# Miniprotein binders against p73408, part 22

Target 1, 371 residues: p73408
Amino acid sequence: MRQILIAPDSFKGTLSAGEVCQIALDVLAPEFDCVAHPLADGGEGTLEAIANNLDGQWQTVRVQGPLPDQTVDACYLWLPQEETAVIEMARASGLPLVPVGEHNPEIATSYGTGELITHAARRGAKQIQLAIGGSATNDAGLGLLMALGWQFLDSQGQSVGWGGQALGKVAEIIPPVLNAFPQVTVLCDVTNPFYGANGAAQVYAPQKGADPAMVQRLDQGLRHFARVVREFDGFEINFPRAGAAGGMGGGVAWALETKIESGFTAIAKLTQLEQAMAGCDLVITGEGCFDHQSPQGKVVGGVLELAKKINKPAIIVAGQCQLSQTVLPNVLKIFSLVGPDMPLEKALQHPQTALKKRLVQVKQYLIQSQN
Below, E stands for the ipSAE of ESMFold2; O stands for the ipSAE of OpenDDE; V2 stands for 0.75 times the mean of E and O plus 0.25 times the DockQ between their complexes.

## First folded at step 7 (miniprotein)

Design z2 (at its last look DockQ between E and O 0.80; V2 from the best seeds 0.70)
Fold by ESMFold2-Fast, scan of step 7:
Structure z2 (fold): chain B 371 residues (1-371), chain A 113 residues (1-113)
Amino acid sequence: as target 1 above (371 residues)
Amino acid sequence: SDEVEELARLIKYLAKLIKFIARILEERGDKDAADKLKELAERIRDLAEKFEETGNPEYLKQAAELVEEVAELIDEVAEKAEKLGDPELAKKAEELAKLIEKLAELLEELAKE
């Protein structure tokens, strides 16, 4: 019996990675020995994908929301065997938590994300994977750091408070003396620097509610904070990726001496994807891209590179494929959900049906290739 | 490895705390102690970066030596701060000195393996 690893990304807006795996298992498992290994790139579906790979315990904590007068029930994933917590900042400090018309990165705080980190540390976390997509904030992680015991004071010796507006007020930094702290790894795939034309405020603050004047004030605040950090310990915070999540990438990397890693790389390592793939004869991966914006996503690309490295053949099941088999040396075949028998409109309205139909074709292809 | 990365991060964070104390001392007019702590912090950070890159425990042995020097200086800072009526600085320096002593012990233990 051929051993097949089913290692897809989510089909964005239609199917979770876990749902894709379940449909594939339903079609393929009677004929093949299948292992489900749903994946993510560090975005919204990350906790669900990891929970499906590892025996995780959902933890729900009442924390500070992105708005000062808001509290939210935020969940994170606790992995007891790995002594690791996986936190999506968007569940505590994310844009979807802000009511329409109330988006304001000058006041939005990441404090609640820091409360999740504190809770995970008390739970016994040795490592924390912090996915920072979907932020409502432009506070360089100051709220998060304050929850961890950092103090940021103004010229009068008082706390600067919360939000992106606080950055321009920082005159003194007081770090906590930590007896023990978990290792935090920041997961993000953007390359933006901390400030400037391609920085956190200029590129991302408008989608968080900033008008042009506010964007300018936020960028000035980030520049001011960068100068204060340089004076504090000589650290240059304006590096590629530092601009992620309103500067949280830079702030957390500086303050906690941590690394920023791609979401796929961190998740693949945490879930032991290479070991799972090595135990199989073939990998099936996929994504639900329907808009022709890029030839393949980070998850599919990463799976294919890993499969090539360990000499495993791959099959791709994609929403609307831009790739040909001739440019992918380890890919046996590509199956698109959209085709002559499945128009885009129908595939978007009935994604489960479209995916099942293509997986039946994958099954037929695999049976014929064995004969 | 994860252990090498974690230990390097702890050493870098310690270097950050040493620079913080140095800055406070400079503001309070103790430029000699501040300059020496800044120099030691930079050397400790350099050793942590070399350890992170190579995994070579020899860098941990060298870091442990410098960390012991820092611990002695910080103990003196704590005593002087207490006598000069700065209990907040004295408490923070005392807490930092304890962390430094524990880290020096850990570095020496790990360098032997």
Scores: ipSAE 0.707, ipTM 0.879, lowest interface PAE 1.2, mean pLDDT 87
Fold by ESMFold2, look of step 8:
Structure z2 (fold): chain B 371 residues (1-371), chain A 113 residues (1-113)
Amino acid sequence: as target 1 above (371 residues)
Amino acid sequence: SDEVEELARLIKYLAKLIKFIARILEERGDKDAADKLKELAERIRDLAEKFEETGNPEYLKQAAELVEEVAELIDEVAEKAEKLGDPELAKKAEELAKLIEKLAELLEELAKE
């Protein structure tokens, strides 16, 4: 009997990675022995993917939300065997927490994410995997760092306060003692630098509510902060990936002397994806990708690269996929949810039905290929 | 290894704290102590990066020697701050001394062989 690893990303906007796995198990399991291994790329949904793979404990903490007068109940995943906490910043400082019409990265703070880190450290975490997708902020992690004990003062000796507006005011940096904090690794897949034409403010602040004038102020604030950091200890903060999450990538990497790592790579290591794949005859992976012009996502690409490395055949199931099997020699077949029998609008309205229909076709293909 | 990376990270952060203390001393007019601490911090950070890149324990031993020099200077800074009635500087120096003690324990474990 063929053993199949089901290792998908979420179908964003429609199905979680866990839901994709469950549908695949329901369709394939009578004829095939399937193992679920839901994945994520370090964005929203990361904690659920890990929780489906590892024995973890959800921790709920009341913390500062992105708006100054806002409190939220945010959760993170504690993995006691791994001595690791996995934290999604979006649960404390994310754009979905901000009501429509109140989006403002000049005031939004990352302070609540810092409070989650503090809680995890007191819980005993030696390692923190910090997923930074979906942020409401453009504060370079200043809020987070203030929650960890950093002080950022203006030329008058007063706190610069919260939000992206604070960056341009920083004149003095006062670090805390490090001896109480675990290692923090920032999970990030974008390559944007801290500031400039492709930087955090120019590229991402508009979708967080910034008009053109605000974008210019935020970018100048990031440039000023970079100068102050350089004066403080010589660190050059404007590097690839530093602009992620409104400059959080650069701010945390500088302040905590830590690395920015690919989200998929970190999650694959933590959940032992390579070991799981080594025990299978075939891997099925997939992603939503309903905008037919997108290249393969980080999860699908990473799964395919690993499958080729250890000589495992693969099948792709995606919302819309224009890749050729000729370009991907370790891929046996590609199935698209959208087609003549399942128009895009119908697939988006009934994603479980669309996925189930294609997985039945995957099953039929696999049965025929066994003979 | 993970232990090498963690130790290197802590040593680099110590260098950051030493530079901060040096800045305070410069602002208070003790330029001789400030310049010496800045030089030691730069050398400590450089050695930590070389240790992380190569795994060569000689760089760790050299960093340990400089950390001991910093410990002596920080004790002197704390004594001066006490005599001058500067409780903020004295408190910061004591906090840094505690970090130095923890780092010394880690260095002793790595060198026990």
Scores: ipSAE 0.664, ipTM 0.857, lowest interface PAE 1.1, mean pLDDT 87
Fold by OpenDDE base, look of step 8:
Structure z2 (fold): chain B 371 residues (1-371), chain A 113 residues (1-113)
Amino acid sequence: as target 1 above (371 residues)
Amino acid sequence: SDEVEELARLIKYLAKLIKFIARILEERGDKDAADKLKELAERIRDLAEKFEETGNPEYLKQAAELVEEVAELIDEVAEKAEKLGDPELAKKAEELAKLIEKLAELLEELAKE
């Protein structure tokens, strides 16, 4: 084994994918040729992971924040070679941007995310990767669509305004004639439908500041909007993943005739993970907690499936591991940061040290396997 | 391919715009024109979906023919709207006609490849 691909996810709450790669390079590079390939799931740290992998240019734009009276400086990533913008809606319309005590998904708007898309399109983006994690909103993407030129009118022909409160007022939809129609790919890993018991409002509005009465109003608003959309063009917006980011998944998919893709799949394609992996002898991947669900649909699972497809051996380095090696035939070994020599509490307090210590053991294992 | 998906999406969006104009016509009492545009929009959408699934350029050619028929109908709508003094409908029809023209050009370019 001469060349190693290091393709981790973030260790949620402790290390970014880029930090994991750097620590792995620092430990392994003297003895092994290592290529860093940080990955993400389209959630938090997606922009940073891509920026560390590709020659990206940070763009800062002054846009509408999640609250009506709020403006924010939001960053997105421009990839000039790929003519692609990577946008995290959380940078414009995210939950962390709302002051404590002001969380209100009836009022919060996605308009600023639409402004980022517009800016990217004007910059020459042919492709837009839209990560929709961490939203403050339950507006079904109405604000975003309004920023793109969509009009949503009430029964009196007036604009419905912003926020989840607007959804139940929509009587008429006016689509724009788009001069530029960049391909927007929505990145989402949730399977929630648009409305109902497992829908956007019922599942996610409480964490955005909704009380039980507000949740009911928001769900009724989503149901109403779904009816209006069906009457408009026959589209059924109540499908799996449509409930992502307070219904933005469904709203954007409907309005822009786009599909919702797995964050991993989109990022793996964008960063050419398969090509990078094909050039290597071994893949090292990992995440914060490798469990029974990890082989299915997460970054590590996707990496392992790809590695299996192209017959590459893999090593897993996890914060915690609940699986035995026997479950994955292409996995040479699993290393857990937590062990008899590293209690969980200590690993959480000193994640870099814990990772470094375990990577030294990976190094020793690899050296011994070559002999 | 990414190109097939992009083109299919554009055609689907056009179908959405045609349905929007059809709705306006229905509200104005031109049910026959509205019903014809709705039918064409559904057929165009179905062809776009088949194109997306198969990549067969024959579906693009068929879609282009239907888009031409839509273009003629939209021109008629624009002329009627001007005669009736409905500047809003006239403007919307003109905007849609420009989009159709642009898409028709794109479809012709792709059908030559």
Scores: ipSAE 0.670, ipTM 0.856, lowest interface PAE 0.7, mean pLDDT 90
ESMFold2 (binder alone), look of step 8: mean pLDDT 77; pTM 0.748

Design z3
Fold by ESMFold2-Fast, scan of step 7:
Structure z3 (fold): chain B 371 residues (1-371), chain A 113 residues (1-113)
Amino acid sequence: as target 1 above (371 residues)
Amino acid sequence: SDEVEELARLIKYLAKLIKFIARFLEERGDKDAADKLKELAERIRDLAEKFEETGNPEYLKQALELVEEVLELIDEVLEKAEKTGDPELAKKVERLAYLIEKLAELLEELAKE
């Protein structure tokens, strides 16, 4: 075993993916040729993980915030060699940007996220990766689309305005005139449909400030917009994932003919994880918690699927693990931070020490096995 | 591949724009032209999906040939709109036709790679 790829997620609440990589390098690099490849799932820490893998340039833009009278300084990551921008909508249209007591998905707009897309396109982006977690909005991406030049008019021919309250007013849609059209890929790990009991408003609007009456109005607005879209081009917007970010998944997919992809899948492609893995003899991956349910939804699961595909062995270092190695034939061994020599409370109190201790055991295992 | 996916997406967007023109025409009572544009748009979208699935450039070529038919039909619509005195319709159709023409040019350039 000479060449090792270190491809972990963050240990959420304790260690960043970069910190995990640094500890692994400190332990393993004296004995092995190690390559750090920190990963993320499209949520918090995603821009930082990508910037660590690729030579990224931070761009700060003053844009519309989630509330009509709010402006914010939002940053996105520009990757010049990839001609790709990576945008987190929450930095322009996110719930944390709304002051306590002012959360209101009927008025919250995604317009600022569209301004980031426009800025990236003018910068020269041919591809845009749009992570849509953490939204304050339930506007089906109408604000974002308006920033891109789309017009949504009411029955009197006037703009419907911003916010989830605008959805129920849409009577006419006018597409923009575009000379250049970057490909937008939406990064999303929820499966909720556009409307209904499991839809955007019913499931997510309460955490964005909606009371029960407001939830009903928002859901009816989404249903109305879905009918209008169907009448315009026959598109069925009520598909799994369309409910993400207050319906932005559906709205953007419809309007821009974009695809919705898992955060891990998009990040793995962007950072060329499969190519990096192919150049190594073994992969070490990990996260704070790993269980045997739907591994494709997690960074560790995605890394293991890629390793299996290209016939590379893997080692897992996890906070807690419910999955035996017999379930994953390409996994050589699983190292849990919690064990007889490291009780849960001690591992949570000293995560750096717990991780280093397990990586020393990984090193010993690899030296003894010689592959 | 990323290139095939990008080209297919742009062709699907072209089909969408053609459907918007068809809707404007239908609202103004030109059902015959609207129906023809809808048929062409659906055929273009089907070809985009086949191209996306197979990567076969023959589907891209066929889609671009249908786009030329769309542009010819749009020219007839614009001439008719001028004769009947519907400047609002002519303006909307001209704007979308320009975009369709520019996207078709972009697709032809990307396909040469």
Scores: ipSAE 0.485, ipTM 0.766, lowest interface PAE 2.4, mean pLDDT 85

Design z4
Fold by ESMFold2-Fast, scan of step 7:
Structure z4 (fold): chain B 371 residues (1-371), chain A 100 residues (1-100)
Amino acid sequence: as target 1 above (371 residues)
Amino acid sequence: SDEVEELARAIKYLAKLIKFIARILEERGDKDAADKLKELAERIRDLAEKFEETGNPEYLKQAAELVEEVAELIEKVGDPELAKLIEKLAELLEELAKEK
């Protein structure tokens, strides 16, 4: 009996990675030994993917939301054996938490994400994995840092307050003196610098509610803050990845002396993906790609590269595939949910049915390939 | 390896704090002390980077000695409470170097 690792990303907007795994198990398990290994790229869905692989304890904390007068109940995952907390910033400071029509990156704050970090530190976390996808913010992590005890003052000696509008007001930085040193690793897959044409504000602020004038103000604020940081300790904050989550990548890396890592790589290591894949005969991976704006996913790419490295065959199941047919020599076949028998609109309305139908075809392909 | 990275990050943060203290001293007119603290901070950061790359506890021992110099300088300029905390960090770094 073939052993199959089911290692998909979520099908964004329709199915979680765990739901994809469950449907695959239901179809394939009668004929094959299947192991579920749901994945994520460090964005939304990361906590659920890790919780499916490791023993963890959900922690719910009432924290500051992205808007000044908003509080939210945000969950993070505590891994007691690893002494590690896994935090998705989007659960406290994310775009989905902002009501339609109220998106405003000049005002949106990351303070609540900092409150989750302080809660995890008090719980005894030695390491914090911070996934920074899905942000509502363009505040360079200032809110987060303020929750950790940092002070950012204007020319009058008053707090600059919250939001991307605060960046341009910073005249003085006061770090917290000696206390417990939280060890934070930032997870992100964008390569954008802190400011400029390809920077945080120019590229990502529009989706967070910024008009062109606001984008210009936000970019100027990031440039001002970069200069203040350089004057503070000589750090050059305008590096690739620093623009992630409205500059939080840069701000947190600078302030906490932390690393920015690929989300997939960190999650694959934490969940022991390579070990799981080595124990199987082949891997099935997949992603949504249900609209024309969705590129090839980082999870699928990472799984395929790892499978090639350890010489394992792979099958891809994708919603509406934008992938080229010639990917890697170890890819056996690519199955698309959208096809002549399943139009895009029908697949979006009935994603479980569409996926099940394609997995039946995967099953038939695998049975036919048996010696 | 993760333990080495965590400790290196903590030492780099300490170097950042030392540069902040140097800035405060410079603004109050203690330029010579400020310049010395900036030099010590850069050397401490360099040792943290070498420790991160190699895992060699000798770099921790060297960093502890420099942190002790920082504490002595800060005590001399009139912040004995902060000097005491920095001295305790130097002692912890020295103990960690012996354990490895």
Scores: ipSAE 0.625, ipTM 0.841, lowest interface PAE 1.4, mean pLDDT 86

Design z5
Fold by ESMFold2-Fast, scan of step 7:
Structure z5 (fold): chain B 371 residues (1-371), chain A 102 residues (1-102)
Amino acid sequence: as target 1 above (371 residues)
Amino acid sequence: SDEVEELARAIKYLAKLIKFIARILEERGDKDAADKLKELAERIRDLAEKFEETGNPEYLKQAEELVEEVLELIDEVLEKAEKTGDPELAKKAERLAYLIEK
């Protein structure tokens, strides 16, 4: 066990995936050949993780924010060698950009996310990875599509405008005729359909500021838009995952003829994780699971599944998880940050110290296992 | 391959644009031309989906043959748009023809 791949998720709220990798390198690299491969699931920390793997270039663009009278400086990651841009919609159209008292999915627009896509296309992007977590919107991606040249008109032939309230007004759809456009892949890990009891509005609109009456209006709008889309080209937009980001999953998949992929799967392919893992003897992965009731995360699960597929042993370093070696035959050992010598409160207050302490134990375990 | 997926998606979007042009012709009263374009669009889309699933270039070849029929009908659309004085239809049809050539 000489070559080690360090392939963790972020420890949400405490350490970035890159910081986890750096601490692991500092502890393990003197004795082992280590390769850092920070990962993400398409949510918080995705751009940072990819930038650390692929030497990306940050692009900052002044765009439309989620509220109609708001502009924001949003950044995305440009990967010149891959001719790929990685965009997090939350940086232009996300819930954190809206003041608490002003959350309103009936007016919140995804237009700014479309402006980022347009900028990336002009930069030379042939592919765009669009992470759609953290949205403030319930507009089915209409704002995004309008920024790309799509027109949505009401019964009087006027633009429907922005926000989830616009969906119920759509009577006519006019697509742009593009000379060329990048392939957009939507990254999301929810399976909700476009509308209905488990749909975009009923499940996610409340956290975006909707009261029960507004949730019903938004769901009706999504149902109306689904009917208009079906009449436009026969597409059935009410499929699993279509409800992601207020229906953006469905809207973008329909309009741009694209796919929705799990964040981990897309990032693993983009960063060539399988090739990196094949070149190593062992993988160390982890996440900040500080709730013992929390299930295994998408990143850790994906890394372990891949390691099993290519016959690589794995070690897990996690905050406080319920995973066991019994259910994960290729896992050599699991190290928890929280334990008798490191109570939860102390680990949360001093996450770097807690992680370093456990990585020293990982190093000792690996040295002894060599014999 | 990723190239197969990318090309299939471009062809599916092209089929969407053909259906849009067909709808405009139907609104203009040219039901026969509209019906032909709708049929061609559906067949092109079906072939693109089969190509995406199998990677078999035979489906691409069949789609290219149908696209040639679409280009012939678009020439008629452009002539009709010019006679009716609809600059938006003419502009959209010209851009679609350019995209198909690529």
Scores: ipSAE 0.562, ipTM 0.795, lowest interface PAE 1.7, mean pLDDT 85

Design z6
Fold by ESMFold2-Fast, scan of step 7:
Structure z6 (fold): chain B 371 residues (1-371), chain A 102 residues (1-102)
Amino acid sequence: as target 1 above (371 residues)
Amino acid sequence: SDEVEELARAIKYLAKLIKFIARILEERGDKDAADKLKELAERIRDLAEKFEETGNPEYLKQAEELVEEVLELIDEVLEKAEKTGDPELAEKAEWLAEFIEK
């Protein structure tokens, strides 16, 4: 019997990666030995995909929200066998947690994300995967670091407080002793530097509630903090990816001596995707792109690169695709949900039906290819 | 390996703490001790980076030898802090020595 690895991304807005896997199992498992391996790129659906792939336990913690007078119940994923916690900063310090009209990156704090990290460390985590998309903050991770015991003082020796407005006040940095602290890996897919025209404040602060004057103040704060960090230990914080989550990428990488990794790469390593793929004869991957774009999103692209590396054939199931098979030598066939028998509107209204219909065709293709 | 990465990170963080203590000494007028600790911190960080890249335990052994020099210098700093009555310096030096012992 052919062994098939089902390793899809979510079909954004319609089906989770886990739902895609379940539909594929329902269609293919009677004829083939199938292994579900739902994936994500570090954005929406990441914790759910990891929880379905590994034995995950949800942990709910009451923490500081993005606004000073706000408390939120935030959850993170604990993986006991891997001794790893997976944390999405947006669940504690994210933009959706801020009421309409109250978005303000000058006061929004990442402190609650630091409380989640502290809780995971006390639980016994040896590794923490920190996804930093969806932030409400432009504080360079100062709040997060304060929760871990870092002190940032002004010229009078007092705490600078919370929010992006605090960055320009930092005169002294006091690091904590972090005995037996877990290794933190930051998951980030943006390439923006810490400050400047393409930096954290100029590019992302407007969506977090900043007007043009606030953007200028926030960028100057980030520039000031970069100078203080350079004076502290010689670290150059203005590197690609450092601007992610209002500078948290740079702040955490510097403070915790960690590297920033792409979401897909980290998830693939955590779930042992390459090992799972090596144990199978074929990989089925996909995503729910419903425009005329290639099905080569970060997840599909990453899966195909791994499959090529270890010489495994792949099949792609995508919402809509114009990709030529001749440019991907290990791709056997591409199946589009949208086609003559399934118009775009119908596929969007009935995504489970559309996916099931194409997987039946995948099944028939695979049965014929055995002869 | 995860173990190599974890240990390299801990050593780099240790170098950061040593450099912090060096800065405090410089601010208190002990430039000789500060310069020595800065030099040791930079060498320890370089060895941690090489260990992280190669996994070669020889770099770890060299870093351990430099850490012993740091501990000797910290003892000198503690004796000086006790003599001058600087409780803040003594607290920070004891704090660093406790971290290094782990």
Scores: ipSAE 0.615, ipTM 0.843, lowest interface PAE 1.6, mean pLDDT 86

